# VH-VL binders against a6qqv9r220to316, part 15

Target 1, 97 residues: a6qqv9r220to316
Amino acid sequence: DCRICAFLLRKKRFGQWAKQLTVIKEDQLLCYKSSKDRQPHLRLALDVCSVIYVPKDSRHKRHELRFAQGATEVLVLALQSREQAEEWLKVIREVSK
Key: E = the ipSAE of ESMFold2; O = the ipSAE of OpenDDE; V2 = 0.75 times the mean of E and O plus 0.25 times the DockQ between their complexes.

## First folded at step 5 (VH-VL)

Design x51 (framework fv_roledumab)
Fold by ESMFold2-Fast, scan of step 5:
Structure x51 (fold): chain C 97 residues (1-97), chain A 118 residues (1-118), chain B 107 residues (1-107)
Amino acid sequence: as target 1 above (97 residues)
Amino acid sequence: QVQLVESGGGVVQPGRSLRLSCTASGFTFSSYAMHWVRQAPAKGLEWVATISYDGSNKQYADSVKGRFTFSRDNSQDTLYLQLNSLRPEDTAVYYCARDEYWGYFDYWGQGTMVTVSS
Amino acid sequence: AIRMTQSPSSFSASTGDRVTITCRASQGISSYVAWYQQKSGKAPKFLIYDASELESGVPSRFSGSGSGTDFTLTINSLQSEDFATYYCQQYYDYPLTFGQGTRVEIT
């Protein structure tokens, strides 16, 4: 019963990017290291986060969704296209209301 | 192995300043948000401040806002907490702690004691 | 700020006992609770995240449960090294807040 699901690049703890199964279910964003994993490695409540979209341009090499709790950036996801980023933003805005 | 080592604590009189440091080793320091958490004698834990992985975002507990300044030097794997206008109620052991973007603390330093008294 | 209230504040227990510590949030925080153990004179040690997920290397006698506002840390068959103060912490929203702590002392 996920709202949206895709393999997205997640900025890892060591500053690298890793492809992870990313799911929005209810009001939570969940990241799985593998589609075989039953439990998420990462769990984020969307109602306590702000999200901004940073499009790919001459300064930014990826389409990024940046999530913050207060002033602290808690998650950065990279998407393949503006269309994909806008699709994810739509779902995030709907569930975070 | 992950290590965090605090230093810079001491005994000072009210109104004085101290600078605390925390040196990190065993992980890619620049990829983690970091926090300071304090504990007054015989009391519980109190979150003090957070700094994002790149130092661009900072948050402070209301009790220290305007007096304490958090900074980091990613080139030297070091955190700094500048304590200004110290009050007796700031007396505590100060811990630095590592955060993998979530707001909980998987590794802690050993702490450094700050005593504010006359 | 979200207040975290632990109960009891302290109690005595014996080796082999099953110990339960409760933590209550002043508002719904989903499962965004961590638990820490602190022994006298030492830094806190990370035990549990997301209310029920045990940190690698933590003995299986420790478990966590709960969601929303009520959370529990359980130690099944208390060992001598488990006499310590335990803290819950919410990371649902800033400012980050801890419970006041529960001290588990030997009988």
Scores: ipSAE 0.007, ipTM 0.593, lowest interface PAE 12.6, mean pLDDT 86

Design x52 (framework fv_roledumab)
Fold by ESMFold2-Fast, scan of step 5:
Structure x52 (fold): chain C 97 residues (1-97), chain A 118 residues (1-118), chain B 107 residues (1-107)
Amino acid sequence: as target 1 above (97 residues)
Amino acid sequence: QVQLVESGGGVVQPGRSLRLSCTASGFTFSSYAMHWVRQAPAKGLEWVATISYDGSNKQYADSVKGRFTFSRDNSQDTLYLQLNSLRPEDTAVYYCARDEYWGYFDYWGQGTMVTVSS
Amino acid sequence: AIRMTQSPSSFSASTGDRVTITCRASQGISSYVAWYQQKSGKAPKFLIYSASELESGVPSRFSGSGSGTDFTLTINSLQSEDFATYYCQQYYDYPLTFGQGTRVEIT
């Protein structure tokens, strides 16, 4: 089943954010537009991605997890707190190992 | 500096219409979802409606569905709330508010008063 | 709809007091709770998000706690500018809902 699940913000084009149900199952990260959707609109394999945590501070408005495939940023998620970001990083690290 | 300024309130009889406006400044208006929240005299806050950054998605409280219409003009940095078939129960100060994307409101206007009376 | 119930509805307090306001959700909402302060005749002011995260510029005497269904807002060492009505709000699901408010009055 799901390893971790929460409503997170996903970075969209043009500097906006959308709140989406985000799930990690096995080695995949899945984003759903709503909890009522049966199919994810984004599917990301975690074993081919690097992840960087950018904490909220005076220069950064949000706690962000930035996912890249090689040099290309493919996904940016925002979390509500450092604690939530650390929980997600732990799962991502375990899954992508 | 972020500012939201409401206008268009007034005193009307039941069954009449009003159009409320909210002008935004100090931020990229077209990137944010916006809300209307109202407060009846001496009562609490009630969420009324939301509109997405581009106006394509809207949600309304059950109490106002079919009577109120939310819209926005991103070229003018302005929100509109069309109030139709007004009832005495709609008497309230109407606030526009900016969504911090999570569904909570980091900035509010000062409100505009709508009074529906006989 | 998720109902948010605050207690007490009102109470009187003095400067220097520690005051606690509670908010209960009718179902589990994790940490998706915000708190607002409203002074008479004014628009609400944003205080807290994610149940416990203090907005920049809000005095450190304000704090929030809770998860799931039970949440609290605490003001340590109440100041004269803190006499106001406080609202909790859930943003877990639509429709968005507020508690009925708790008025903190001087006495």
Scores: ipSAE 0.611, ipTM 0.904, lowest interface PAE 1.5, mean pLDDT 91

Design x53 (framework fv_roledumab)
Fold by ESMFold2-Fast, scan of step 5:
Structure x53 (fold): chain C 97 residues (1-97), chain A 118 residues (1-118), chain B 107 residues (1-107)
Amino acid sequence: as target 1 above (97 residues)
Amino acid sequence: QVQLVESGGGVVQPGRSLRLSCTASGFTFSSYAMHWVRQAPAKGLEWVATISYDGSNKQYADSVKGRFTFSRDNSQDTLYLQLNSLRPEDTAVYYCARDEYWGYFDYWGQGTMVTVSS
Amino acid sequence: AIRMTQSPSSFSASTGDRVTITCRASQGISSYVAWYQQKSGKAPKFLIYAASYLESGVPSRFSGSGSGTDFTLTINSLQSEDFATYYCQQYYDYPLTFGQGTRVEIT
């Protein structure tokens, strides 16, 4: 049972990216390395995070959702399109309230 | 100016081995996942294998698992595909292709022909 | 594996024609579809990602649409350099799979 689920890119160290199955369930965001994995590689509580959307443009290569706890960036996800980013942002805000 | 150049194809008998190479230039090779895609004569495209930017993760099509080995040397900007236990159905043009992590291919090499016949 | 089926497999067209190629996935793949053009004897050329986004440098006469299971590539006002085989590809899940190709031939 989840609110939204898709393969998104997760930003790794040194600017690399990894495509991961990303799920929002209850108030948590979970990242799995593959659909066959039973446990998430990353778990993030959305109620303690802020999120901003950085759209793709001439200065930014990807549509990104950036998650922070306080002043610390804890997660960056890239999405295929503005529409996908807006869909995910809407769900995140609904879950986080 | 992104370029990918394949080499190492040839004509071999069934059961033999070949090693294909792909040399990359014009981009930061170590920051991209790479793939091999093949095309049999007069047929469509078939994905063969994926390798992550650092070589730590690899995936293979079921048809080649256990026979083909994908590797990369980021210091030489080169990909390798080791083809073992070749079968007639492996006859194809083999392309290397670049991936910015999504699983689609924005740049392709010219291809190298592998022919497996008696 | 996710099967990608293109329709038609081939057809003849003339310059100036509006050409439509369809691609159907065996399961829902959201918008994770790319399109490629391949000319005889050449490597494939990347055209479209995320079902509808044109790669930089691809002529605006090309457009893509669709989501879920049904996808379409349209070439408005076909030009002589557009006679080629076109492939759709899903990148929703591994193994990555292509449609069988649609060959657009000169009438």
Scores: ipSAE 0.458, ipTM 0.873, lowest interface PAE 2.4, mean pLDDT 91

Design x54 (framework fv_roledumab)
Fold by ESMFold2-Fast, scan of step 5:
Structure x54 (fold): chain C 97 residues (1-97), chain A 118 residues (1-118), chain B 107 residues (1-107)
Amino acid sequence: as target 1 above (97 residues)
Amino acid sequence: QVQLVESGGGVVQPGRSLRLSCTASGFTFSSYAMHWVRQAPAKGLEWVATISYDGSNKQYADSVKGRFTFSRDNSQDTLYLQLNSLRPEDTAVYYCARDEYWGYFDYWGQGTMVTVSS
Amino acid sequence: AIRMTQSPSSFSASTGDRVTITCRASQGISSYVAWYQQKSGKAPKFLIYAASELEEGVPSRFSGSGSGTDFTLTINSLQSEDFATYYCQQYYDYPLTFGQGTRVEIT
């Protein structure tokens, strides 16, 4: 059913983050505020988005996947590690074909 | 330098109340989730409560739900834990701890001792 | 609630020893495990997150591994300052839970 799922951080206003259950199902990315929620609070079609990986370094506090539609950033997720980020990028590339 | 300093512990009889405080310095307090974690004498660690960066979301361990109240004052960089209806099994060192949203604790205070005895 | 069980509960070791502590979750928690060190009378100190990521400033002799349900903390060459109690913690789901601790004592 789901291609990949994990609790990831979603970037919010003012540089705060929220840990949310994030799922890729078919060609959509879904974010849930809690595991009890039946409806996602965010739904993103991956076929219309580009994704950039910004690894953690001296200038960047977190491993981030930044999603854009055209020039507009629509979603930023933080991952725990480079390995997790690469795993998610692989799935995103597969479903975006 | 990140610092968390707890205060407000003491010795009280069962059924009484205490208010614990934790003062933060060396970081932008309003950008972090915060937790209370306790440790009974010669026992392990037990998560007690969490509060979101803005105080709008709070969660409590089942053992303290309805008795403890967590709050924060971002203007003063301070956390509060109101302990009501204290029981002997609440006897523990209480630590405040910082969370970068994942649910693990990168910095801890020194702890404040709460003893509930007759 | 997700239960975290550590093995062993305690053991004696000497400086220079390779020490391995295990932690088992009652259900799959992916890599959502942190490790802490606590010295007598002190607050816990953060060591590792995401099962294997070492916190900055923690000596490289410490390492973590595992995913799913089975996790390990390894100290490759035990130093005098490493005699302490070690705790694993899952942060996959609330309530957050810790292992019971493993006490590393000098022999």
Scores: ipSAE 0.624, ipTM 0.905, lowest interface PAE 1.6, mean pLDDT 91

Design x55 (framework fv_roledumab)
Fold by ESMFold2-Fast, scan of step 5:
Structure x55 (fold): chain C 97 residues (1-97), chain A 118 residues (1-118), chain B 107 residues (1-107)
Amino acid sequence: as target 1 above (97 residues)
Amino acid sequence: QVQLVESGGGVVQPGRSLRLSCTASGFTFSSYAMHWVRQAPAKGLEWVATISYDGSNKQYADSVKGRFTFSRDNSQDTLYLQLNSLRPEDTAVYYCARDEYWGYFDYWGQGTMVTVSS
Amino acid sequence: AIRMTQSPSSFSASTGDRVTITCRASQGISSYVAWYQQKSGKAPKFLIYAAKELESGVPSRFSGSGSGTDFTLTINSLQSEDFATYYCQQYYDYPLTFGQGTRVEIT
């Protein structure tokens, strides 16, 4: 049913983050506050978004996937590693075709 | 440099209360989740409680639910753990620890000893 | 609760040895595992997150591996400062849980 699922950090206001269950199903990205929730807190259609990967380095302390609709950043996720980020990017590219 | 300093430990009798504090310096305290982790003498590590960056979400280990209360004061860069109805099995070194939201602990304080004895 | 079981509980080693510590989760936890080092009388020190990502400043002789339920911490060439107790920790779900620890002692 789902293509990929993991607990990722979602960027909140003022530079804070929250760990949320994140799922890609069909062409949508869904964020849940917990695995017990039936309804997602956020739904994002991937076919209308661009995504860029900002890897962790000496200047950036997290591996981030930044999603935009046009010029507007609509979602920023942090991943644990480059490997996880590349795995998620591959799925995003496949479902956004 | 990141520093966490615990205080407030001591020797108390069963049923008494104690308040632990942890003062943070060297980082933006309000941007981190925080935890308390304890270690009984000659035993392993046990997670006790977590508090979100703004204090709006708190979770406790089953062994301490209803007895311990976690709070934070972001204006003073300080954490508090209120220990009520203490039991001998609560005897441990109590550490405060920093979390970048994942649930692992990148910095720890030196710990403060709580001894609950008759 | 997710149970974390370490093996062995303790063992003796000499400087220069390669040592491996194993950690097993009671259910699948993907890569949500951290490792800590604790020296006698001291607070734990963070070593590894995401099962294999080394914390900045931790020597490269330390490495982690594994996914799902089976995880390992390896010290490639043991140094005198590495004699300590090592703990794994899962952060997949609450309550957060640690392994019981593995004590690495000098021969």
Scores: ipSAE 0.666, ipTM 0.911, lowest interface PAE 1.5, mean pLDDT 91

Design x56 (framework fv_roledumab)
Fold by ESMFold2-Fast, scan of step 5:
Parts: sequence; C-alpha cells; structure tokens
Structure x56 (fold): chain C 97 residues (1-97), chain A 118 residues (1-118), chain B 107 residues (1-107)
Amino acid sequence: as target 1 above (97 residues)
Amino acid sequence: QVQLVESGGGVVQPGRSLRLSCTASGFTFSSYAMHWVRQAPAKGLEWVATISYDGSNKQYADSVKGRFTFSRDNSQDTLYLQLNSLRPEDTAVYYCARDEYWGYFDYWGQGTMVTVSS
Amino acid sequence: AIRMTQSPSSFSASTGDRVTITCRASQGISSYVAWYQQKSGKAPKFLIYAASELESGVPSRFSGSGSGTDFTLTINSLQSEDFATYYCQQYYEYPLTFGQGTRVEIT
C-alpha cells in the first residue's frame, strides 16, 4: 500500500508553511490537509518530476525537498531532519524508476 | 534577538475574567504560529491553545474550550488570551510560545501568573 | 490524546554523572518529540526536536534518541547548571501533550 507516510510541512503562498499528511503510494505523492480528508488536495506524479534536497544550514532554515516539472517548481516540502529527508529521497528514487 | 513578554495576570475570584497579552519582538511575528502553555504551581506543562500565523485557525485544549478565546494583532506584534469563567483549576503561570509550524516551541516568554481563589 | 509518560519522576545525581531520562508515548509517534529544560522559577528552554536534533547553542553533552514509542534524553558528564526538570513533548498530533517531567536533583 503506502510506501512512506508522515506529517511534513508544505510551503504555501507568501512563504508560509502548513503541516500536512504526506503519502507516497505507487508512483504518486499525495498531500492531505487532514486525516479526515477522503481525497488529497494535491497529487503529484513522481515520474515527471525532478527533486533536489536542500539541507538545513546557516543559509537555509529547513531541510527541504523541492519538486519541479521542467523549470517550474511545483512543490516544496520541509522535513524534520537529514535522516528523514534521506529516507524520503530513497523512496522517491525507487518509485521514479 | 527573539523576545516574548506576557502581561495581564493577577488574582481574581472564581467566575471572573482576565485578558492576557504577549508582545513579540526580534522576529517577523506574522510568519509564526503561536501558542499558550500553562503550568499550575508545582505541576507540569499543559498546552492551552494555538493560533495560526494569520489568525484563521485556532485550537483549544478540551479543559478550556468555550471559556478561553485566542487572538492576535499582527500590526502590533501582540497576542491575546481572553480567560472567561475562571476556575480554581485555571491557576497557573501562562506562557506564550513560538512555533515554526511543527508544534514544538523554540522560544518562550517569562510567563504571567493567574491565580483564581476565593 | 497521546499520553507521554516519563521515567523516573525524579532522581538525585552528582556532577560528572551520565544521566538518562526516558519518555514513552501511548502510541507510535515516529520521531515527533521535543525536549525542554526548566530551571526553578524560569520558563522552559528548548533543547531538542525530531527526537535527536540538538537546538543551536545547546551544549553537546545533551543528546536525544528513539523512534516510535520509546525516547531517551541523555546528559553526559552532568554540570551544575543541568540540575532542572526535563519535559518531553509529542507534536505528532493535536492536542499537544507533555510528559509529567523528570526532576534531576543534586545528591
């Protein structure tokens, strides 16, 4: 069923963030506003996206995964730690094959 | 430097009201969620309420729901907690605390004491 | 609500000791745990988030570990300023909940 699931922060308009239930199932990344939602408010096909990891450091406040379709950034997620980011990257790489 | 300063505490009789304030400085107040956390004398920490960065979403602990109202004024960098129908069990130091959306508190104010007694 | 239980409730220690405090969640919360230090008469101070990530400026003698339901805060070589009450907190879901606290007292 679900490959990986966690509450992650999703970047919203004007640089704000919201904690959302984020799931990778099959080859899609799904974001839910709450556990009560029956349908995701965001659905992203991972096979058509590139992802880059921007680790937290003196210049970057959060561990971020940035997803793009071509040159367009379509999603930015923040994770709690480097370990969590690396776990999610591993799943994304496996699913995108 | 991040600073949070609470005020408005005092001694009141059961059933009365108080309004607590928290003034923020040293950061972009409108970009953070904020919380109130309380601590009764010689007891542990209890989360009371949360308010989103823009005030559009609020949550309350079951013990205070319907009696306490949380609000914020982003133009004044100030947080308010309206305490109504106070009970002796509400006696505590009330802290305001900053949240970077995860639900943990990286900065706390010094606290303001609310005493509800006969 | 997720209940957080700390063990022990209190204990005495000496400077130079290695101190461990345990926190157990009533259900799986992954790594969504923070730790705080509170000295008598003062506000709590943030120490750790994501179970093991140390806040900038917190001494390296503090460390956190654990995942799922069992979490530990460790202080290597306890210093005089470390005598305090320590709290764990889950931020997996609302309502947010704290452990009851562990008081570290001087022997």
Scores: ipSAE 0.652, ipTM 0.916, lowest interface PAE 1.5, mean pLDDT 92

Design x57 (framework fv_roledumab)
Fold by ESMFold2-Fast, scan of step 5:
Structure x57 (fold): chain C 97 residues (1-97), chain A 118 residues (1-118), chain B 107 residues (1-107)
Amino acid sequence: as target 1 above (97 residues)
Amino acid sequence: QVQLVESGGGVVQPGRSLRLSCTASGFTFSSYAMHWVRQAPAKGLEWVATISYDGSNKQYADSVKGRFTFSRDNSQDTLYLQLNSLRPEDTAVYYCARDEYWGYFDYWGQGTMVTVSS
Amino acid sequence: AIRMTQSPSSFSASTGDRVTITCRASQGISSYVAWYQQKSGKAPKFLIYAASELESGVPSRFSGSGSGTDFTLTINSLQSEDFATYYCQQYYDTPLTFGQGTRVEIT
């Protein structure tokens, strides 16, 4: 039962990125280092987060979804395309209700 | 201007070794994963190996595992591929390629030719 | 390993032609496909990522489409500089794999 699943880039310390299997299941977002991992590297409750979509343009290198708890940015994901970003954003909004 | 320049290729007999180098310029080398991709004469492209931005993770194609060793020196913006126990089927142009984390290659070097013949 | 199969292996075309190259994955890979152009004696050049996203600086006559297992590269109105071998590549899972290539030759 996952709502959506894809390998996305997760922002790491010092501006690095890592390709991780990202899954939305129920109201949780889970990141795994590989499809073979049993436990997620990150678990995020979507009902307590806000999400902002920052599209790729001349000022922004990547399509990013930025997640915050209150004023604190807790996760930044990069997606391959506007279409993928909008698909993920739609699911996030639906499960956050 | 992003540039990747390979060197170290040559003609060797089966069972011998070569060390390939790839020198990077025009970008922050330590921020990118890097790959080696080879192409046998008149054949297609074959992925050989990957190395993470800090060198902590390495993966190899099954055909070269145990024989080839990938390394990088971020202080000198250089990649190395140590080719041991070379076989005639390793004959190919070897390209180094840059990966912006996804696993596709936005920049390639010009290649260096490795010929393994008796 | 995910196998990538291109068709045709080669074909002849003329300037102004619309050409399509097909790439099929042995399993579902969503949109994790890149395309490259390689001219004789040269390194490959990056064209497309995410099946349909054109790299900056690549002419708009190039386009990609597809999702899942079937992908196409289209060149609308072939130019003289487009005669080359084209490769698809999946980056869904390791080992990374390429199609065998499609050679586009002048008639």
Scores: ipSAE 0.623, ipTM 0.906, lowest interface PAE 1.6, mean pLDDT 91

Design x58 (framework fv_roledumab; at its last look DockQ between E and O 0.84; V2 from the best seeds 0.76)
Fold by ESMFold2, look of step 6:
Structure x58 (fold): chain C 97 residues (1-97), chain A 118 residues (1-118), chain B 107 residues (1-107)
Amino acid sequence: as target 1 above (97 residues)
Amino acid sequence: QVQLVESGGGVVQPGRSLRLSCTASGFTFSSYAMHWVRQAPAKGLEWVATISYDGSNKQYADSVKGRFTFSRDNSQDTLYLQLNSLRPEDTAVYYCARDEYWGYFDYWGQGTMVTVSS
Amino acid sequence: AIRMTQSPSSFSASTGDRVTITCRASQGISSYVAWYQQKSGKAPKFLIYAASELESGVPSRFSGSGSGTDFTLTINSLQSEDFATYYCQQYWDYPLTFGQGTRVEIT
């Protein structure tokens, strides 16, 4: 069972996005292409990541959570609102420690 | 400014085909998912089809699966909807619509009318 | 498919009235609801995403609320240009579906 799940946007290589079912389960973040897929397309261990929230504003088109392992950005997710982003960030920080 | 312009509508007999087009301007077309939504006369809105930003994924309403084919040409900023085996219940205004990937439609064209009658 | 049911189907109102339109989903869809306005003979106009997020340029008299299965669109002080048909739309999963529409007409 999951701590939190929603359909979020996952950033692709050239600034495109894909809507994916995103789940936090234990200390892992998982992305699925659809709710019917049994295998995740992404599995990320949150305990070795840092996360930055970049809010939507006049300069930023989307609310984003940006994940890094060391100096390497490994995932960017878009969320629909500040409230959703803060909800997800709380869960991520809880499971990262 | 964002613009979407549909064309290719007309009056056809049942069983015939039409090809609809939608030309886009004022935004980076290849960065967006696109949709067709239709509205029968004096009726509500019905989603018809979705195409991903690169055309690699397509979704169709059950009412049109196997009869309609959605495609895009990102070099010409143009969408196409091939309407085959048309039925009277396909009579509608057909709109193209832009999607910021979430599944809602932030910009709409003015529509093109398709009438299917004997 | 996720069914969206709007209430009422039509609504008579006067300028200055507060108008509330409801939309019910056949399953939980979080806040994955958009609202559109359509005037006769025109394309729909996008108003609200994420149930409550007002699109830029939409008058502040429009507001949305709800989460889960029950959603509302409110016009706090109806203006003459607001007489139109309003649609809710879910975007939780495919197929994408609309409510049947609510026609807001002059008394």
Scores: ipSAE 0.684, ipTM 0.917, lowest interface PAE 1.5, mean pLDDT 93
Fold by OpenDDE, look of step 6:
Structure x58 (fold): chain C 97 residues (1-97), chain A 118 residues (1-118), chain B 107 residues (1-107)
Amino acid sequence: as target 1 above (97 residues)
Amino acid sequence: QVQLVESGGGVVQPGRSLRLSCTASGFTFSSYAMHWVRQAPAKGLEWVATISYDGSNKQYADSVKGRFTFSRDNSQDTLYLQLNSLRPEDTAVYYCARDEYWGYFDYWGQGTMVTVSS
Amino acid sequence: AIRMTQSPSSFSASTGDRVTITCRASQGISSYVAWYQQKSGKAPKFLIYAASELESGVPSRFSGSGSGTDFTLTINSLQSEDFATYYCQQYWDYPLTFGQGTRVEIT
């Protein structure tokens, strides 16, 4: 089953964000537009991604996990707290081995 | 500074219509979902409606569904709430509020009072 | 709809008191809870998000805790400006719902 799941924000084009059910299953990150959706809107293979944590340091910033494949950023997720970000980062690192 | 200013409130009879407006400033309006939240006199807060950043998705409370219509004009940084078939139980201060994308309300307007009475 | 049961409805307190307000969700909602303060005749003010994260500019005497179904807002040492009505709110799912509110009055 899933290693971790939560509603996170996914960065969209032009600076908008979308609240999505985010799941890590096996070595993939899945995003669902709705909890009722059977198919994910986005699939990301974590074993080929580098992930960095960018902490919130001001009122206008968010805790972020940024995913890159090579030199290309492919996903940015925002989390509600440092603890949540660290929890997700831990799982990501474990499944990316 | 973020600012939200509601207008359009007033006193109307049951069955009548009213149109509320909310003018936003101090942030990129078109990047945020917005909400209406109302509060009846001496009562608690009640979520009314949500509209996505581009207006493509709208959600309404069951208590207003089919009667209220939410819209926005991003070129004017303005929200609109069309109140149709008004009932006495719709009497409330109506607040517009900004969504931080999570579904909570980080900024609120001062509110506009709507009174429905015969 | 997710029901947020807030308690107590009202109580009296004095400056310097430790104040605790509780909110219970009808189902598990993780930490997707916000808290607001509303003074008489004014719009609500955003205080807490993610159950325990303090909004920028909010005094440190305010704190939130809880996860799952039981949540708490605490004012460590009540100040004169803190007498108001407080509301919890869940944003786990639509429809968005508030607690009934808790009025904190002066003894």
Scores: ipSAE 0.783, ipTM 0.936, lowest interface PAE 0.7, mean pLDDT 95
Fold by ESMFold2-Fast, scan of step 5:
Structure x58 (fold): chain C 97 residues (1-97), chain A 118 residues (1-118), chain B 107 residues (1-107)
Amino acid sequence: as target 1 above (97 residues)
Amino acid sequence: QVQLVESGGGVVQPGRSLRLSCTASGFTFSSYAMHWVRQAPAKGLEWVATISYDGSNKQYADSVKGRFTFSRDNSQDTLYLQLNSLRPEDTAVYYCARDEYWGYFDYWGQGTMVTVSS
Amino acid sequence: AIRMTQSPSSFSASTGDRVTITCRASQGISSYVAWYQQKSGKAPKFLIYAASELESGVPSRFSGSGSGTDFTLTINSLQSEDFATYYCQQYWDYPLTFGQGTRVEIT
């Protein structure tokens, strides 16, 4: 029932990252610590968020999708490639209102 | 320049213990997950253990679980692997390796040899 | 555990050859594959991540491809420094697992 699913890095405090099973289902983004977890560690409604893509380059270490509610950044995900980022961004745009 | 240097290997009899160390330089050690990977003579690579950036999460290969203990000291930029109840099958070069959280290894140390023989 | 199987286990090649090494996962792992080069007596060297992304400083004659269960490492025009053992590794799930290695030997 999910639209897209992959292990992505979720930005934590102090510049740390955690690899989490990330799922888009309906209009929500869910993060799980492992594939065996029943409850998500994070739940985000995509219809109230904006997203920007920051590609990896000489000044940016990772391919990042940055989610904001108004002026507040609420989630940063790292993808392993431009192709994966573009795939996720397409799905996010389709489920957002 | 990123460097990882292992030490503490040696020749021991079965059932004995060793403590391996890995000293890191050239990067912010506390911002990376770290791993131990081993390679038996003339064999391939085998993942042994992982430790999170702060030491709060650790995972071990089933073959070493209960015998090996992984730890880190972020103030000294050092990793430790305590090898207990060593078996001949543990004979290998042990590498420490750096991970930017994905689970692949962008930098490796030179390795330290552990030989378990009677 | 996800099993990674490489083919062939070894083969002989000459400088200038195009060489192809394959790696098969026992289940779908998307593009979560890295490749390493190991020269005799040395630590492994990181080459590729995300199945096809080349690490900075790795020569362009190296390339990776594949998704799902089947992955390939290609060296377009083999150079003398490329004689080595190559390993694939999945990082989809723990435990992390490597292929058994492919040894590329001089003819």
Scores: ipSAE 0.744, ipTM 0.927, lowest interface PAE 1.1, mean pLDDT 92
ESMFold2 (binder alone), look of step 6: mean pLDDT 94; pTM 0.954

